# Ledger of designs, part 8: VH-VL binders against Uncharacterized protein AF_1118

Target 1, 158 residues: Uncharacterized protein AF_1118, of Archaeoglobus fulgidus (o29147)
Amino acid sequence: EDFSMDAEQLAVVLLKNTISNLEMSNKFVEILDNSGSDSVYQNLWGVIYGALAVMAVNNEVTTALLDEVSKSQELSSKVGDAINSLGENSTVVFGDVNGSKGLTLILRKESEVLQNGSYPYSDNETLSEAYARVVAEFTSRSVDFIVKLFSKIDEAWV

## First folded at step 25 (VH-VL)

Design CC6 (from BB4 with heavy chain S30T T57K Y102L, light chain T53D)
Fold by ESMFold2, fold request of step 26:
Structure CC6 (fold): chain C 158 residues (1-158), chain A 122 residues (1-122), chain B 107 residues (1-107)
Amino acid sequence: as target 1 above (158 residues)
Amino acid sequence: EVQLVQSGAEVKKPGSSVKVSCKASGGRFTSYAMSWVRQAPGQGLEWIGRIIPIFGKANYNQKFKDRATLTVDKSTSTAYMELSSLRSEDTAVYYCARSDYLWSGRNYFDYWGQGTLVTVSS
Amino acid sequence: DIQMTQSPSSVSASVGDRVTITCKASQGISTYVAWYQQKPGKSPKLLIYWVSDLQSGVPSRFSDSGSGTDFTLTISSLQPEDFATYFCQQHNSYPLTFGGGTKVEIK
């Protein structure tokens, strides 16, 4: 029935999830590198520019919507009520600087779990070992990815 | 490499209990969750619950919460499922199955036991 | 609980045929669907655990697609060893739930 977890258990679960997500991100870059074609990086620039264009349009739409909300007393009051509710509950949601509540408690527990060094991740790795491995790999692949991606834009404009 | 070996078939009377074991080898028992899934003859699969050995925490499908008990013995890498107040409708093959215990993903079953037939008749 | 509605319940096909099996979730489950193959008298075997991710040793004729609520498993060219029952499973939220199964049998 009840899938509640204490803060330490939740920190372990969230760290495992973070490691898994980084492993998948590293696989994505590996697939791009193994494609054997620089054209995939050129096509990624097209996707990036398309996404930026969509974001610019959405920003204009959002600005227009906020302007209409500001003209409506009813809508402005509802927005204000939502913001006030978040502010009145901010310590419950985000926590405090000492990490005794909310998100800051979870982040403190994640740090403690990683420092412990004995929590298992997989058949042959602890959480700390897996985290170090995926971060090191992600850092290396991200640098290579960024260099390759930007190499294609510079080549087109030289 | 990873193996899940279950205890042998059981024949039980209605109203009794059964305890099925699942011994894990070739992997690290405390890195994963162990689920129990049953399959009545010619029927689909039904998730009973899971246990996370490192926490000792079990969670159950509401259908089984008052009759099922999941435990582990970390020293022998063995998971147990006990089902009480057996009925003829509990006749099924019971599987243990290994998964991760992530927030929302990787909760699929990569390794399964061979199954344990539990027959409830009178 | 998230219901997984699997169809068809059975399909008759010949070797070499393309077979498509669908699962529909009662609410959004992103891409968190797994597919299993089960032969008579054996335990289920994991085929696919994320859309587009095959388990090691699974033939490339197996593929899946979908996101949100609608998912498919495709066998591009049916082989004699593929006659089995197939199940989908959502692994997005608890309780974990399975589709009712699709029996793929010889026509």
Scores: ipSAE 0.180, ipTM 0.647, lowest interface PAE 5.3, mean pLDDT 79
Fold by OpenDDE, look of step 25:
Structure CC6 (fold): chain C 158 residues (1-158), chain A 122 residues (1-122), chain B 107 residues (1-107)
Amino acid sequence: as target 1 above (158 residues)
Amino acid sequence: EVQLVQSGAEVKKPGSSVKVSCKASGGRFTSYAMSWVRQAPGQGLEWIGRIIPIFGKANYNQKFKDRATLTVDKSTSTAYMELSSLRSEDTAVYYCARSDYLWSGRNYFDYWGQGTLVTVSS
Amino acid sequence: DIQMTQSPSSVSASVGDRVTITCKASQGISTYVAWYQQKPGKSPKLLIYWVSDLQSGVPSRFSDSGSGTDFTLTISSLQPEDFATYFCQQHNSYPLTFGGGTKVEIK
């Protein structure tokens, strides 16, 4: 992945990729379904979360990650609670060019795993669990962006 | 725990306006939608409108679209409903009610204010 | 607008009785019906917001069923604290609408 773009540019790239990847979106819809969300909005949020998945589509880790999240009520709930619990901060959500936080952090860590096999997870969790946790935490920090996207969608309907 | 605390009872003359407040605590004000629902004495519940606090965007029941105005103050986590051109049939208890609209798209209400009685009489 | 016709408007019952409240929608609303309990002088309290999805803290004697246009709230064994007015609400589409209410009174 390229970290030469800012958070806003990254968000645009993610969105473009997600729109073209319905399968990823469907998996996120499943996660949202586990959260108890309504079906109509589950699909919309699925697109948003799909954007996050698409950034890591260069390997099969993303699919495994999403499976882990979907199988965990705790992680699903954490993702579900994200929108309800956190405020807006796009930099925190998407990160920075150095991959120090947010989405860029996830991408950087993924890259490290692929390149040198360095797994940034705790002693008490598997790689899959760690990734699931990281994604859930990132989602929890992504409330601002999700809400903004929701607003745009809502404007289209209303 | 989430709490919605509304302003006190109001007595108004026909043709005047009333503005009711609803202060939210114990949750993220901007993460949910706030609706207003009224209940005339001995009657059922009537939905007035919904506002998304983070954007200040509101949807209204067509019945109230020309008279009701929903606003929010994010800094104080307070929602407001103003109803103008009051008439006797507007006499009711007015409730603010929270819904998880943004996340789930749900339009049911998990938390309610205690209600504000608005009496319109000459 | 979607009309929610609730019946009966009132019911007299005794402790231990089975009470059934019906709500009929003027058009199909899938399963998007919520139920509320309201006691005199108090705000409505959410009981169920999805079919078979009881809110935390609500006794198991409360249950709902239905899809499409016909919905029911059932109290399997009425308790003293259950005497109240109950409302259905559709959350399928705007404008949101409520049933007329059912007052459960002591027989």
Scores: ipSAE 0.000, ipTM 0.566, lowest interface PAE 11.8, mean pLDDT 77
Fold by OpenDDE, last read:
Structure CC6 (fold): chain C 158 residues (1-158), chain A 122 residues (1-122), chain B 107 residues (1-107)
Amino acid sequence: as target 1 above (158 residues)
Amino acid sequence: EVQLVQSGAEVKKPGSSVKVSCKASGGRFTSYAMSWVRQAPGQGLEWIGRIIPIFGKANYNQKFKDRATLTVDKSTSTAYMELSSLRSEDTAVYYCARSDYLWSGRNYFDYWGQGTLVTVSS
Amino acid sequence: DIQMTQSPSSVSASVGDRVTITCKASQGISTYVAWYQQKPGKSPKLLIYWVSDLQSGVPSRFSDSGSGTDFTLTISSLQPEDFATYFCQQHNSYPLTFGGGTKVEIK
């Protein structure tokens, strides 16, 4: 992408990425639903559990690292400097209540883009249409998927 | 039960415009897309365009892009198709047809209006 | 645009007969084909919205098959109420397009 783009252009790019990611998610759910096997849901619980376990391990590692950092004034100072840098630039980075800058500006621009409804996503639909479509489809597919997934939890953990 | 009720038959002169209405009932109007399809006498079906009522934005068959205008009135759950610069070859039965494009991304038509005959003759 | 070539244009059959209608797409459209039934003076009625997915309320004697470019609608045992015109439709890409239709007539 061109990093010289303005906030509106950035908002459009971010929305396109979000839409694309949701399309992928919807396709994944569709594939699972069409697999013809209920075993995929049991196996998916295994994957989820594994992922959570990995996250837990990572958290332990992070805690250990933080402990080590706390023992060193030099390392603590480096972390402190980073935090201070973010703090000193918090309004610039995160924005303000009016959405005039930073992250709040981007969110406001995304909202404006969607409300406008005239930005193209493809030759066949607008950005707003695409976003609404994938959100609606995700909601529709995810409910059935979640029910099926949770219905197999007892079988997965026996 | 979902019903699509269209306006009555029209007789038009070449070069004029026609606006056909399609009132939906028995379902959530803003949850679905509305397409327009026409059928010339003894001929097949031709897709004109599709509108998503919640947005009021439409996509068109390139063949009709410059002459067809799709609109909706959400307050009355009514879709409209206006076709301008009418020609004799525009003589056909025009149908509104519902699709679950918004929620499911599907472009097949589960409910149809009764059709509106538009006759273009000098 | 994707052209849907439907054949035959007409077929004469008797009650109880097996009827087969074919649609060929000008390019690959996966399984995104719907089939409609239309009786004289009436609107099209959805039969199948894509391969193997029968619309609610449609008799089981209607079935379809195909993938890619070649698609088939089959009526296993023709009933008196089945005499009508049938259309295929691709919903793979815009613009949406229909086959030319097949009129099933009484022999």
Scores: ipSAE 0.012, ipTM 0.590, lowest interface PAE 8.8, mean pLDDT 83
Fold by OpenDDE, last read:
Structure CC6 (fold): chain C 158 residues (1-158), chain A 122 residues (1-122), chain B 107 residues (1-107)
Amino acid sequence: as target 1 above (158 residues)
Amino acid sequence: EVQLVQSGAEVKKPGSSVKVSCKASGGRFTSYAMSWVRQAPGQGLEWIGRIIPIFGKANYNQKFKDRATLTVDKSTSTAYMELSSLRSEDTAVYYCARSDYLWSGRNYFDYWGQGTLVTVSS
Amino acid sequence: DIQMTQSPSSVSASVGDRVTITCKASQGISTYVAWYQQKPGKSPKLLIYWVSDLQSGVPSRFSDSGSGTDFTLTISSLQPEDFATYFCQQHNSYPLTFGGGTKVEIK
């Protein structure tokens, strides 16, 4: 990435990335929905459990590291300094109510880009159209998927 | 009740332009996309393009990208389709058709206008 | 572009008959197929907007099936009001495309 890009260009890049990620998610859900087997949802619970277990292990490792850090005043101070730095630069980092700085600026620019609707995403769609498409599909598919997934929760552990 | 009411029949000469309107009522105009589909006499359906009112930008069938222009007036919940450089082959019934693109993510058409016959003849 | 090849172009049937219309896509379109009914001088009417998803108000005698490239619309028991032309449409990708239509006529 070019770090010299302006906020608008960054917004475009971020939106493209978001659209891509949502497309992958939608495709995944679609694949599951069209798998032709109800057992896929049962198995998915197993995968989710596994993922959570891995995350839990990672969390334990992280906790262990944090515990170690907490035992050292020097290391704790460094963490504190980092937090203070974020606090002291909160407006710069996270922005303000007007979206003139930091993260709020990026979000505002993303909104502006989407409202503009003139930026290309592909030969067939603008960035705004693509975003609308994936959000709509994601919303629609997610509701159905959640219902199906949860309908199999009782069968997941048999 | 959702209704799409189109403008009346048009008779045009080759090389001229036609602009057909489609007024929507009974629903939230900005929540849906509007497509235009035509049907030549005794023929099938052909998709011309789709516009998303909230964005004001359209996606066109490549066949029509150079001649078709889709626009909307959000204040009147009206969609417009203009087709230029008309030729005899453009003689057809033109339909506006609503799709829940913004929420369903797909372009199928749950409501249609009554159609507008455009006749191109010398 | 995705071509939707619809067959047959016409079919003669009687009231009570089972009618099957097929639509073949030139490439995989998952299950993103809609079906429409059109009567003479009228606008198309949405019957099914996604495989197995019947539009509200549409009689249950209408059903569809398929995935990938091959799709079918079935009228389990043809009624007098069902004599019309039927179209399939893919909404998988742009440009949106329709089948050529199938006219269901009285035998």
Scores: ipSAE 0.007, ipTM 0.582, lowest interface PAE 9.6, mean pLDDT 83

